VHH binders against Uncharacterized exonuclease domain-containing protein At3g15140. Designs and how they scored, part 2

Target 1, 337 residues: Uncharacterized exonuclease domain-containing protein At3g15140, of Arabidopsis thaliana (Mouse-ear cress) (q8w566)
Amino acid sequence: MASAFSAFRVSLSRISPFRDTRFSYPATLALAHTKRIMCNSSHSVSPSPSPSDFSSSSSSSSSSPSTFSLMETSENARWRPMCLYYTHGKCTKMDDPAHLEIFNHDCSKELRVAAADLERKKSQEFNFFLVIDLEGKVEILEFPILIVDAKTMEVVDLFHRFVRPTKMSEQAINKYIEGKYGELGVDRVWHDTAIPFKQVVEEFEVWLAEHDLWDKDTDWGLNDAAFVTCGNWDIKTKIPEQCVVSNINLPPYFMEWINLKDVYLNFYGREARGMVSMMRQCGIKLMGSHHLGIDDTKNITRVVQRMLSEGAVLKLTARRSKSNMRNVEFLFKNRIK

## First folded at step 18 (VHH; from p08 with G102D)

Design r03
Fold by ESMFold2, fold request of step 19:
Structure r03 (fold): chain B 337 residues (1-337), chain A 124 residues (1-124)
Amino acid sequence: as target 1 above (337 residues)
Amino acid sequence: QVQLVESGGGLVQAGGSLRLSCAASGFTFSDYTMAWFRRAPGKEREFVAAISRSGGETFYTDSVKGRFTISRDHAKNTVSLQMNSLRPEDTAVYYCAAEWQDKWTGEPSEFEYWGQGTRVTVSA
């Protein structure tokens, strides 16, 4: 049936950054070789790793002009969409000033940490948190990960892939992608870059190894790190379903995770049943494109940063049984049901 | 401030029809996936149907497929459930729910906002 009020009609009163021609990706952009580092901030407060080899000391003036006011520059007031070819490590326009003016090439820009934010922070059981928010109805369509340093709360890097379904017809895929990403203007990037889930897992494992977070000799979980998700669905339910569809074994790093909603409930003594509720209760402004998984992952990371800054200790909330990996043990008595 | 208000429940004979409605306020309706759940006396909430933000995709639990139709109206900020060929087993309190993230699950713990429910009773 044809309807005058099509379900695909979206409000014209709302300006999507990806619908504005100033923010559109080039249709014929040549894809670049994947680059290693995308989100590391030069303003990190992380400890220096190297001891000094120099035996002599020089006298130096200590009247420093350094301030953290640079973390709150005038550009904080104007949001720009991230270049999604850049988040995949494939942007060919890194030297183009006009392109850089339109698109954000620093995924940590809305996630910077001031020194005052560390005053109440407590030590954590993990060195890193990997924040993840999967997207998809039938199969996964987007696989975004942000690494957060548990000591400094700074974003270390990201891993971002669009995922191409293998069990949906081409007609069904095209309809679904237009419905989900067409308003955003992201559907072109999705069609240009999406790869099957099996290949995403292969690339993810290389990336984890590059960060020393996991390798093939690791039997269970991550090295001194934990996944953080908003709810259990992503890792408890969707990953195993996708592994069956893709005919791959459930990766050992998906055997345990932190459901941020359960930690939130126990730390604040109040219920928040979703990302928007947590952000509203904390007074955190929702930022980024509507329902793009990497932007949702960034917003969840802002909740993580707020909770850490207020003294929360993020602990595992769920793990799979070694005897049957589809059985899940919940580690918090008081949890969102 | 967020409110989901269900209406349209009542008594109906087996084989009859009802149309439930859920009025949404306090959030941007077009940004949310909408769903219906139900709870029979003494039972846990169970998923009934969901509809995507755009209205282009729907999903139904097997026991209602072909009998129930979910729809949404962006001009009125409402989601509706047309229930046909009703059976005594459909007797329950029906709840409207909303979720921002695109997770497509039948698990109540994954839904952010909930209405107070409307009672449907189907007599033999």
Scores: ipSAE 0.608, ipTM 0.843, lowest interface PAE 1.8, mean pLDDT 80
Fold by ESMFold2, fold request of step 19:
Structure r03 (fold): chain B 337 residues (1-337), chain A 124 residues (1-124)
Amino acid sequence: as target 1 above (337 residues)
Amino acid sequence: QVQLVESGGGLVQAGGSLRLSCAASGFTFSDYTMAWFRRAPGKEREFVAAISRSGGETFYTDSVKGRFTISRDHAKNTVSLQMNSLRPEDTAVYYCAAEWQDKWTGEPSEFEYWGQGTRVTVSA
């Protein structure tokens, strides 16, 4: 039998605490009116929180300083998938205890900030960061964005839409969505909620205006904010390609961005060529097993929060030329190539 | 820990065939998009082909479409590139690459893991 120890036989990178095939998203026949998701409270009058003891040798005494590794293991074991109707602001089961037990309805759950995390933080050139991670091969299928307050590192809000392709046959779409999302039951939510990219942009612009991040009088970029991506592809390449497919002009807020990989390289002096590499090097456990853009966006946000807490200053890394918007200027000499 | 090891390169006459292979270790193979890139002498790396995590979707650069076939073997954790009807312009070092996120791009900077490459020379 297998007497040789091989990394191929045992891999810890795939293990997820929620590999239970009985999880499925409910079908929603009547969707709620879209509601704003609140990830951060303006006020708290309750006593300060106390962490639960989560060691295998649990006790009722006062907590010892926990190791970072143990805390991450306990938190990941309690992970629940987000309700994807909630992330769209459309959940009609917010008062159903069985539903709330299965699905997370707190967009900041794995993104909370402790007071100690602010001790080494530096002031930032922006008031907000919009973390984005698009999903899709030919056309965009998922458009998720998290707002992070640059001063507090807290998550402010979430914008999340599934996107319906316009250039694929219905049969091709159904096959692709079943293959991509069917194992986790996400395909039902996708079919219930997906809208064309032009409509996503219209709803996104309303949402940006509600946060005072952009309006039609804001000609270039965002108001005191910047997009953060893992790589350049999302904003440099996919957004313009999708705009052509959707017959819309490239929105002016997509003219500049921060590639987190380039900031990471310059801040730590070491290369991390992707999200998983950045998380491994920082000792941040990958959460979510669904290959969802919203889960990746949350994981990238955890890297952003870690970098900010260690004193990183996030600066623009790329922008389009005003004379030729196909031409992208890279602002860091030392970058991932 | 993560390794991508290419093999199968060599010298071949124009019109001939080669099969490249890339053995993957140190990550869960089925969670990654796999791709081949190439670098011709004096040029930058360029995209050749990619295959989805499940193997159900493929993409090729125009100059190789119809001549090259990418495939993956989940049991052996390998990705392969069958190269037929080879031309001198296909002469390059061929690299295997892997990426977690569902981003379909020809940009080398968007891929997380890379092999060291295998040399393919196509003579006239």
Scores: ipSAE 0.599, ipTM 0.838, lowest interface PAE 1.7, mean pLDDT 80
Fold by OpenDDE, fold request of step 19:
Structure r03 (fold): chain B 337 residues (1-337), chain A 124 residues (1-124)
Amino acid sequence: as target 1 above (337 residues)
Amino acid sequence: QVQLVESGGGLVQAGGSLRLSCAASGFTFSDYTMAWFRRAPGKEREFVAAISRSGGETFYTDSVKGRFTISRDHAKNTVSLQMNSLRPEDTAVYYCAAEWQDKWTGEPSEFEYWGQGTRVTVSA
């Protein structure tokens, strides 16, 4: 019994070419009349008073030149926004002084550690912390990471990628990006640099290997490093969901993490709902643009540095089960739910 | 210091319109759901309207649906309540409030910040 699969020929109706109506904008030459304000320079020549003969007493007091130690006034280096083309390796203005005056190419300068900040620092279980704060409601839009040296508390490097959704229409993407990044003036750089999440993971793994933080040949977790998050959502939920959308396996280095909120709660004995709450409670000034992932990652890093400087020990707060990656074990008894 | 400053209240006749405004300062405005509450004479404070962090979602109590419109301006850190077709039962002190909202879960929390209120009186 031959089941006749009826091939429905969907007729491709010829959408007619809409006519190029050339709107001729009239060039109204508004002649701006340059009113010459004549600043009258009245040169009042006040007279030269007379040279009175003050006598020559030569007392040779050898005033030792007080070495004005030029206290280099640590010019409070004016905060500059990070060049997002630079973070993507696409900055074409690396030698442009005007560009370098406006934009920062060195995130370590924003996150300086004083020698005094190390006095109360304790030894850590990890050598490096990978601070992460993802952006994106539906799919990931931004993947920012800062490396913090656990011994020096200094920022070693950053990885930053804008992520292009793969399941959204172009129109939906454009509208979403305009709404999220348009007011920040970073929508253009997003469009110029955003890549699929699969490619972000590939480039991230290369970067991890360059820092000796992960080896793809071992299929292990991070080497003497841990992710630090502001909440569980980023690594617990968002990354796995994105991996499904992108049709990739969950990378093995996302099996465990440090939720800074849980560490914060246990260290200070007080709850903080998020990054801004932690920063306020710690008296840390928020810098940059909130909801720009790279700036939020920097702000989370400031909280990490503060906690470390006060003697906090950052420990794993969550771990995925090896048998079922959907099951997460929370390692802290007292945690933010 | 955190401040929510309401304005735009006043006396209006039934069927009239008012626009309330709330200026927010001292906190990250984009992290908060903004809301309006009201307290009528001899009644408890009640929810009127809310707008999500992004401004994409709005919520209203049933008695004001179709008459009131909540909006926010991220550039100015303001939330507004356009009130049309006002009724005597809308007479209250109107309060602006801010609720921290998690960027991912959207789970409502307690309203963290409150304004001092602006009085709306609707005459019969």
Scores: ipSAE 0.000, ipTM 0.291, lowest interface PAE 11.9, mean pLDDT 86
Fold by ESMFold2, fold request of step 19:
Structure r03 (fold): chain B 337 residues (1-337), chain A 124 residues (1-124)
Amino acid sequence: as target 1 above (337 residues)
Amino acid sequence: QVQLVESGGGLVQAGGSLRLSCAASGFTFSDYTMAWFRRAPGKEREFVAAISRSGGETFYTDSVKGRFTISRDHAKNTVSLQMNSLRPEDTAVYYCAAEWQDKWTGEPSEFEYWGQGTRVTVSA
């Protein structure tokens, strides 16, 4: 937390020689007001007026029903990066065929679940998992979340925001963002869309309420849902440090979480100390632009889907004490050290 | 097969210098943050220094600032730790570590790959 943050200081200049130039984002377009993005799941749909028509849900996905092979669909032969304006609900080119050929506008693509993938799945204690992978060193720069239905393993929706630091000068921000994102044109999307963390939390809480996952009367945690992280850092360390910087109280839904590394260790009886190790051990290909939080969140979600399909039960691994919110209780005895 | 192999440890007198090296293989070196941790006898592993993927950013624990310098060589896939003005409290096994995700923390559990360590002993 504060001692670890004090030990970690970074210069604001970064150079990344390995950005993939094939996926350069287009020149700035007029931005729409933020709109909710609906993935290929019906879990957030408004109630139908006919009760007799609610049985037997159906799927229109082209995913194969064979052994869990999301990475080998015919759609994967023409992989495209996510449109980052789309992931923010701000894309104005949703009806432009040339734009759609370059950028993916379907958050559930390559995350679709076949019926055969459910055969070994076990009942879960939560209705939903919120997979999160924060990006940023000094302050958070990216806040991406995917909702996974715990029964069907389908992706329900996403929440994605770029986050603007508030304790850095504009000159320092511009240099840092150019160094981190500049090669692919992602820096332009960042500058067009980034908002302060306090506003991200406000918009996130509206989005949570729209999914019935939390409201301001909720004591702590999420309603029948849990955050899933790869490691403890995101929720244990980074969120509290960012809340101090942003002068906001630690949100009560960040009082508990699932560290996928610990569940992985206990389910498979083998250690995987990071996302790449988990994916290699499971035979899952790493997809997307390196070090974009939304792409990493999708990759972690593929691990979640694989583990669920093989019979894992995802349980809380950590929670904060109400009497001292800086104290974290680890709920698994056998955990990554 | 991912490997991190440390070298350059040994016995040195207080006030002396050592240069540690870590050779990396089995992964795309330039995609990883590299770090050094150390474990003193009878103590837990503690963070020493880290260097960003590009080499443009470095981090140090307070007790080594101004004395230790971390660097990386993308052509040789190595990360180094130049240790100057060594003190007896620097005596430890030094470990090389790598992490793909953009997480800057002193917690060993957050780092994906680890070397076996190289022993540094600083005599009075």
Scores: ipSAE 0.561, ipTM 0.825, lowest interface PAE 2.0, mean pLDDT 80

Design r03
Fold by OpenDDE, fold request of step 19:
Structure r03 (fold): chain B 337 residues (1-337), chain A 124 residues (1-124)
Amino acid sequence: as target 1 above (337 residues)
Amino acid sequence: QVQLVESGGGLVQAGGSLRLSCAASGFTFSDYTMAWFRRAPGKEREFVAAISRSGGETFYTDSVKGRFTISRDHAKNTVSLQMNSLRPEDTAVYYCAAEWQDKWTGEPSEFEYWGQGTRVTVSA
């Protein structure tokens, strides 16, 4: 019994061509009359006042006691947490002395360079290093960057944004943020400041342009600068994955980077599995909250400064293929896999 | 500030049971493998048990297999060690430890944080 599979011909109904209503918006040529305000440069030659008599009054030099300026011993300035509202340009308490005492608003003060640190420093191929350490396992949750001047080793500026996931439910986000940032006491500021990754990229590109590090009118990478990562995953994997999630193109300035682990391996001849391992091996004290991206970025920056002070040259370790951006060429023969 | 605070130690008879707990704070608990170590009098510190970041994998030293169970609670940032069929040779100070794992690859690093320890004494 041959069951006749009736081919229901779904009738392609003729969607009628809706009419080209040419709304002729009238080009009102408002002739804004540029009134040439003639700034009359009246050269008023004010007259030379007369040489009044300098009477030589013998002022008795009362030897005011040399106030021994107590050199405030630069007490090792107690570490203060960074104001995360400030890093987002949203701090409303810059006039509150108690707030200014509790929180740091200048990251450069935490990452000071001594004159002795420059003695062994070598010339670098780049003028600036952009140290980055992303947070977020599923989607990016935090986008922190510090600029290091390759000549002075000083921190020039920072870019810091919390990132709001766009493919997670609000309940899932709240649970994740509570678990990650709740015990650090930064969950509130995350909720107050977090923006979609697309907007983070837009604000970041403005910031890059303000520092002359990148021009959007050029399909080129960074100007005399390179990203520095602790591992390949941040730029190699996480950024491209997030771009897909956010439905944006991969920014052209993420085509090459410096993996600090590979530089570390080649410079010291020893492996370090991560930031904490590098810091321990170098005798650098970890400061701040681990897995807070801005604090980890600062700690990675401390490793960068130490390596530079010991004469390391930071070179590109990886580059994306121009033919296929998913393919990455590793430039170092000896690297951490 | 990072803290690991152990509790639940005490005196117990051989064959008895004890539950140790460690409360973690000041770090992202979910990014760490949690472990228990012990130090007996006159001996070096030795590994006892570990639990992966997700809690899906557990590891034990051979002498405690089948007797001890490690678990973690991500909601409370706690790690626990259920100790059953205790023996005099289990007498030690027990320490909670946290090992950082790479946030992207999950690769283990080193034990970064340590508690002050809790004393367990098993009488014959």
Scores: ipSAE 0.006, ipTM 0.280, lowest interface PAE 9.7, mean pLDDT 86
Fold by OpenDDE, look of step 18:
Structure r03 (fold): chain B 337 residues (1-337), chain A 124 residues (1-124)
Amino acid sequence: as target 1 above (337 residues)
Amino acid sequence: QVQLVESGGGLVQAGGSLRLSCAASGFTFSDYTMAWFRRAPGKEREFVAAISRSGGETFYTDSVKGRFTISRDHAKNTVSLQMNSLRPEDTAVYYCAAEWQDKWTGEPSEFEYWGQGTRVTVSA
């Protein structure tokens, strides 16, 4: 009994191509005549008179005015958002005064240290700290780094990349970006600049080498530098997961790090759940947009600078096992769990 | 002081629409998942919708999927619930709630903060 499977030919009806109506909006050349108003103000101010001689010899002791160098306390410089195109090397408006007024292009100016902040600073085990705060739940969306000089507490430079997911659907990416960076008004910049994580790592390694912080010819970690994180998750969990997703090996410089929460706990004897908690407890004002990775990295850097100024020593808090990179040894007895 | 203040409730006919708003103050709004709950007469409080701290993820109870939309505005510290195609069974007091969300673990905690609620009545 030959069951006749009737092939229903669904007729794909020809949806007609809607016509390109070229609305030619006419270029009305409005010649705005700039009338030169010649303000002729003639004011004839009169020659008032000659008054007299009085000779009094008073020996005015020239108290040399102590030039109080008004160090313009740069404290009142209005916070300006950082140009995110600039952080990606893609700013085309460096000659636009209006753009330069609205946006900051110098991270070091936001994170200035006073001479008094160095008085209680202790010697550090590292010369440089690489402060990091990753963004992204499923995949990494933002990779921000600030370099802090451990001697001066100054910010030396930054590395900042938006990261484009490679396994997420475009729809899922767009929804997430709209929700996260759309609310911050930086979704356009993300779309214009985001690159795959593999490329971020390649560009980051070039940047590390330019700062003499890492050499690709060495299987070793950072040169006299350490990552500083707000929690273990960034380097312990998220970086390895992303490396798998991106089909790259875990970079050797992610083998050890400083969890600022653990250092904070041991230095102050109190627990902080995160960056905002640390800042609140330290009386540090949060600046910028929370959940923008570069601004959060700056805020973490402010906590690092405060702790250093109060005499904290930043030590390694975690290290991956050489035998199994999935195993992490925690080096502090008292740590945030 | 922490405050969640709901608004936008009222009387609406079946098939109608309402937009609820909740204004948050006294805490770091961006660190919290925001949610809407409702309590119908003689029923327990039930989950309606939630939005992640970033706004990138939204969650809905099955009975409101496709009809309700939760959103948040970080600049205004507000969370909203657009309610379309309202039904008599949607009649309830609607509550705004905030839950602290760890940036990294995303582990849900208990909803720490609650509003006083706004009444929604859907007539047949």
Scores: ipSAE 0.000, ipTM 0.265, lowest interface PAE 12.4, mean pLDDT 86

